# VH-VL binders against Cytochrome c-554 (cycF): the designs that were tried, part 5

Target 1, 133 residues: Cytochrome c-554 (cycF), of Cereibacter sphaeroides (q3j2p2)
Amino acid sequence: QDARQIERMIEGRHGLMTLMAHELGKLGGMAKEETPYDAEVAGKAASNLSALASVISPELFPKGSAVGEAEDSEALPAIWEKPDDFAQKISGMEEAAAKMQAAAGTDLASLQGAMRDLGAACGSCHETYRQKD

## First folded at step 14 (VH-VL)

Design y1 (from x3 with heavy chain V34M S108T)
Fold by ESMFold2, fold request of step 16:
Structure y1 (fold): chain C 133 residues (1-133), chain A 124 residues (1-124), chain B 107 residues (1-107)
Amino acid sequence: as target 1 above (133 residues)
Amino acid sequence: QVQLVESGGGVVQPGRSLRLSCTASGFTFSRYTMHWVRQAPGKGLEWVAAIWYDGSKKYYAESVKGRFTISRDNSKNILFLQMDSLRLEDTAVYYCATGDYIWGTYRTYYFDYWGQGTLVTFSS
Amino acid sequence: DIQMTQSPSSVSASVGDRVTITCRASQGISSYLAWYQQKPGKAPKLLIYAASHLETGVPSRFSGSGSGSDFTLTISSLQPEDFATYYCQQYYSFPLTFGGGTKVEHK
């Protein structure tokens, strides 16, 4: 409700997504074989990603923080129109991150399979709840 | 829910042509590599063809190369298999299948989602 | 092309039995192997990817192991719904290829 609080939440969720993208970049680089597979690096990145995914919560998406309501927001109004589906998508991302944490340190094939599932989960949420470029 | 529905199977004469379709729903079709897999009656599974998510690459089993053409229409969410110069050994249930998301373009060519299949058989 | 040799062609088993199915590739394929279950008149169902990782919703009695050229699917305690045909599939390189199948049936 407080305009400054809305701005802080938008900034917080942007930072959260940026850090998740950083960890995903390491995993993706290895999955694409653009960087050498390293089980320890993959395991650490997956652990960090899982921790970051667990922080995604409704408090980061307060009413009044949608695109068109607040500066720098890309969050679509559908978040507040379909809260149960949004929560399901967040749970799906958390589940995919947990599967990545279990698989990323095993070998390249395992990392690649987990990346496929994680990519689908991230894309599913963004297709409905993030403003498209 | 993801759904894949094949159609266009039937009874055909050897040497003729047939076009199979697979209509997709419940996922972003244009982000997935699509495949055809067939199974002759009482036999095992045989991969037939694949097409990249954007249609830019196509792969074929040697047994169908030069006779079958895989294609897709991403605006209508339809996968096609054009089968020309049909032979008796092409008798099978044909499945469309997918699971390979575009992200990474790496080896994940295994199939979470399958249609229920369409049967192609022959009459003399 | 990579040939996948699956053994046995069939196994007769009872509920509660441990069932082991093997799959051998004609060359090394690392861990790029999937396992499927198929019941009569139905499409295959993915069980395992990357040789050892269970797909979502697959019961923990299923497990996969192996790398390189030798792979195993194990059902630790067979249930009535597990009577089916099982296929391995390599996805190391095109053309993608399947094993010949193993039918698990009532003793």
Scores: ipSAE 0.570, ipTM 0.838, lowest interface PAE 1.8, mean pLDDT 89
Fold by ESMFold2, look of step 14:
Structure y1 (fold): chain C 133 residues (1-133), chain A 124 residues (1-124), chain B 107 residues (1-107)
Amino acid sequence: as target 1 above (133 residues)
Amino acid sequence: QVQLVESGGGVVQPGRSLRLSCTASGFTFSRYTMHWVRQAPGKGLEWVAAIWYDGSKKYYAESVKGRFTISRDNSKNILFLQMDSLRLEDTAVYYCATGDYIWGTYRTYYFDYWGQGTLVTFSS
Amino acid sequence: DIQMTQSPSSVSASVGDRVTITCRASQGISSYLAWYQQKPGKAPKLLIYAASHLETGVPSRFSGSGSGSDFTLTISSLQPEDFATYYCQQYYSFPLTFGGGTKVEHK
């Protein structure tokens, strides 16, 4: 059924976002100097984040899964109105996560620089394509 | 595409004032810390001032402190530099610059984006 | 205030040469150091942040190294488009400060 497929995709993308938030929390805590910088922890969190970002794709956003069309969705209709822009923003997030993976294990300054770029990429996508809680 | 466009430069006399503007587009201006950086003709770069995304913090180089005031209008996406009591050593191209997203939460005060600059000079 | 001393002030070099530029901070700045390239009549362009990380789109012939007080920008094989002036900038603390610049000129 299409309804079952839509529900599974929404559940899947929610789980993906939760795991990404978990890894971002570790990196963010170090970047804000709320927790001590640890190169091994930062490197692993960044590697996990890069892998998770690589799974973000339009396939996770099937038609019928927008806010108001499906239960528990926060995805705005703009995703389907501007598919090329949505794909471009996904690519931008993947690039920022790759920069984080390359930088996070070097030192705190490197992690902070990559976190700045990642925050801008995430904010750009969410501002256009995600309903605010 | 990020664009920063400076204006308001010109020829002035010592002791007078100028107000520089920087109009921003292609990014969420209200999320970025903004800076002014200047360069005297044939000379190096000198950082002048910074202002946090919400205007809550301002920083100045000692050479301009008390004479220059940085400000911003987030509703119009405009950064300003009010330059009072101008001196000959203030002769420069003035750039607006940015890159520090996330409200200055991290120590990342370097500049991905620059305007093309506006010239301030004296008729001395 | 943190003073940044660049050396040399100028370099005469040929295409294919390895060029090194040094920058010394008057106190420890960890790795909070950026490098910029500037061509005449143009705004500076960010090359490197955090002492060693290339900005997106910057060719891999550029590299940065150092931490603490001593930093180096290296161009492994100079290309015609690399003739420019280079600046280091510390962002460890306000006021932000730049080095005096290094002009890389063709012989």
Scores: ipSAE 0.529, ipTM 0.829, lowest interface PAE 2.1, mean pLDDT 88
Fold by ESMFold2, look of step 15:
Structure y1 (fold): chain C 133 residues (1-133), chain A 124 residues (1-124), chain B 107 residues (1-107)
Amino acid sequence: as target 1 above (133 residues)
Amino acid sequence: QVQLVESGGGVVQPGRSLRLSCTASGFTFSRYTMHWVRQAPGKGLEWVAAIWYDGSKKYYAESVKGRFTISRDNSKNILFLQMDSLRLEDTAVYYCATGDYIWGTYRTYYFDYWGQGTLVTFSS
Amino acid sequence: DIQMTQSPSSVSASVGDRVTITCRASQGISSYLAWYQQKPGKAPKLLIYAASHLETGVPSRFSGSGSGSDFTLTISSLQPEDFATYYCQQYYSFPLTFGGGTKVEHK
């Protein structure tokens, strides 16, 4: 696989994760009551998060893009050793994001409940497939 | 798979002590607030006690305050309930329960996971 | 302490019926309300959180509504497996408290 193509995919998935963290930060700030709850802002953030989660695909993780193989990669080799488990974790994140999308605009209690599931899904994937800084 | 298994129930005499255990598996125990909930035979549910994920905060129902002590050992994934000065009205099935992923982050104190319970009764 | 008053204490119903159970809090609890189903000899099962949101795997015939102090659990078309006792629980503040339960039984 072309080294420039691997670099583009690593940049792409870093950007994707940064945008997801941005949207998650808005939801988290409301959930912790650090910012006022706003149903429209929460609904839009959840919609954006769901769309971003749906873009996570194997194409973003080409062989040769693991930590230690490519510059600036944080992806652990387990992704390529356990592809079915990685796919399941991604599906779990998509499901949690969809539940947040359904709940975030209802009220603060609804957003907080959905945040429990989303936090667990994000943590489960990162613990297995991302190098800890 | 998530599993909660209570043990230590039995028949005791009033005024005596009993210690319940709940062994947890299939989830990161140290990130969850743990609870005890009891149900007297033929009666409704009563929340008994809660302990923060790291053991730093504990809450009790008024009916057990001063007599029961909740504790946890995160290295062994075990929740405990020490029950002292037992009364006839403490007769119940005792469940351990959880759901709050990280205590105090959000107001989400409801229970996705329950054990099958352990029975505490009296010989009189 | 927040007292939860659940009514009715029992309801006799047939398969296919619409069943409605109510729960009243002694003070405002926003939407911090969960519903559980319990069958004899078994631990409770979470049905609904945040007053209105179904837990994963719960059939869509269950629904919850309400906020503040008055809440409703509805079963739109009762199925044979729905004969059970139902409990509400507030999680607005400690101590956590349950309603007294509603037994749904076959006519």
Scores: ipSAE 0.580, ipTM 0.837, lowest interface PAE 1.8, mean pLDDT 88

Design y2 (from x3 with heavy chain V34M S108T, light chain A34S)
Fold by ESMFold2, look of step 15:
Structure y2 (fold): chain C 133 residues (1-133), chain A 124 residues (1-124), chain B 107 residues (1-107)
Amino acid sequence: as target 1 above (133 residues)
Amino acid sequence: QVQLVESGGGVVQPGRSLRLSCTASGFTFSRYTMHWVRQAPGKGLEWVAAIWYDGSKKYYAESVKGRFTISRDNSKNILFLQMDSLRLEDTAVYYCATGDYIWGTYRTYYFDYWGQGTLVTFSS
Amino acid sequence: DIQMTQSPSSVSASVGDRVTITCRASQGISSYLSWYQQKPGKAPKLLIYAASHLETGVPSRFSGSGSGSDFTLTISSLQPEDFATYYCQQYYSFPLTFGGGTKVEHK
């Protein structure tokens, strides 16, 4: 794979994670009651988050794109050492996003319940596969 | 310009072996999953086998498992299909095929590049 | 394995006709579906990928629709060069599988 393709993949997965964080911020603000609950806004944010989670794939993590191998990468070598576990964590994030999509537009309590599970799924993947700073 | 050129087809006796080659040019061959697809005369398309860009995984249609072996030589840009224990139902035009990637080079599963095909038939 | 059932097996049509070809998967395949055109003695040509995305250089009279298990290829106004055989193909999982083909013939 050439260096330009690896850099584009790193940029792509960074952009994907940034957009997911944007949608999570809306849901999180409502869950913490820092912003008013709005079923329409919550439903749209959850739909966007679910769509973004569905495009996470191993293709975004090619060989040669680990931290220390490529500029601006935070991906730990464990991704390539434990590919089945990494895939399982991605599947867990997709599942949690789908549950949030089902819950967020219903009421605040449903959103708050799904946020706890979604936070756990995100943290589980990052604990093993993202460089901590 | 992408080019895929099959060779090695011909007339064989049932039960014997044949090796097909596909020579690739105009792209970075070692980044693409490669496939064999066949078509019996007057019949539809049948996917036969795939091999990942680095050769680390191989997939076969049930009809050819244990008889056919897909392989590649990335230093020479050549895809191979070793066909053993040939049967009359293996009569077909054999195409090598690949496609543009959707972000990265690890998976290609629809085919926008095809060779011209090489015919495998049997003597009576 | 995912079976792809394509219908009809043939269509008799005239230039200018609207032609619709269907493809049904034996299980959900999301939108991982491509369509090919093949003329006698030639390799197949990709028309559509991801169920509805037109490949570059393919005329806009071709369109694809569907998701899940039911898919349609439409030729809005048949041209003389469109008499050919059409195949759908799923790429949701290995083994990759094709439909049986639909031959579009002149009346």
Scores: ipSAE 0.000, ipTM 0.515, lowest interface PAE 16.8, mean pLDDT 83
Fold by OpenDDE, look of step 15:
Structure y2 (fold): chain C 133 residues (1-133), chain A 124 residues (1-124), chain B 107 residues (1-107)
Amino acid sequence: as target 1 above (133 residues)
Amino acid sequence: QVQLVESGGGVVQPGRSLRLSCTASGFTFSRYTMHWVRQAPGKGLEWVAAIWYDGSKKYYAESVKGRFTISRDNSKNILFLQMDSLRLEDTAVYYCATGDYIWGTYRTYYFDYWGQGTLVTFSS
Amino acid sequence: DIQMTQSPSSVSASVGDRVTITCRASQGISSYLSWYQQKPGKAPKLLIYAASHLETGVPSRFSGSGSGSDFTLTISSLQPEDFATYYCQQYYSFPLTFGGGTKVEHK
């Protein structure tokens, strides 16, 4: 892989995660009742999150973009050692995001319920494949 | 896949103690609130106790408060229920079940995964 | 404590029938209501959470509705595998409480 291409993918996936975190922040604030529940805001945030989650793919994780191989990478080598599991985690994230999209605009309880799977999906992938702080 | 396996049930005399265990696998145990739910023979479901993902908070049904203690060992993926001063009315199948993910602030106190249960009965 | 009153306690039905089970809370619980299915000798299975959302893998013939204090579980077309006991459960506040259950029996 071209070094510049690798850097672009790293920047891309970092940007993607940043945008996802932004939408998740809206949903999380409402779910934790730190901000008032707003069905429209929740629905839009969930829609955005689902769209962003659909962009996650192994394509964003080219070989050579692991921690220690490329600068600013937080991706662990396990990603390339267990490609099938990694793909399953991505699918799980997409499903959880879709579930949130279906629930967020209904009511607070629905949003909170969907947050369980969403949080689990995020955590499941990051725990295995992202460098710990 | 998520698995919960209860153990420790059996026949006991009234006033005695028993310790139930629930071994978890297939998920990040330390991130979930865990529960005990029991069911007397031929009767309905009764929530017994809950423990936060980090053990920082515990909740009990009034019927077991002061007698039962819920605890967990996240390093071993095990949930416990210490049952002291057992009574005949404690006869039941005891289920462990998963609850909320990490943040108890989401108020998602329903049970999406259950063990097979372990039976606690009493001798005359 | 929040009491959950479930009705009926039992219902006889045939395959293909529409079955409706109701659950009433002693106070408002918003949508913090779940439904479970339990077959003899087995652990309960989560069907619905947040009053109206199907758990993953649950057939679409199951549906939940309601908010506040009155809730309903509906099986649009009863299948042979649906004969079981069903429970509602509130998780608005501790202590968590279940309804008394509804046994769906073969007519």
Scores: ipSAE 0.707, ipTM 0.889, lowest interface PAE 0.6, mean pLDDT 94

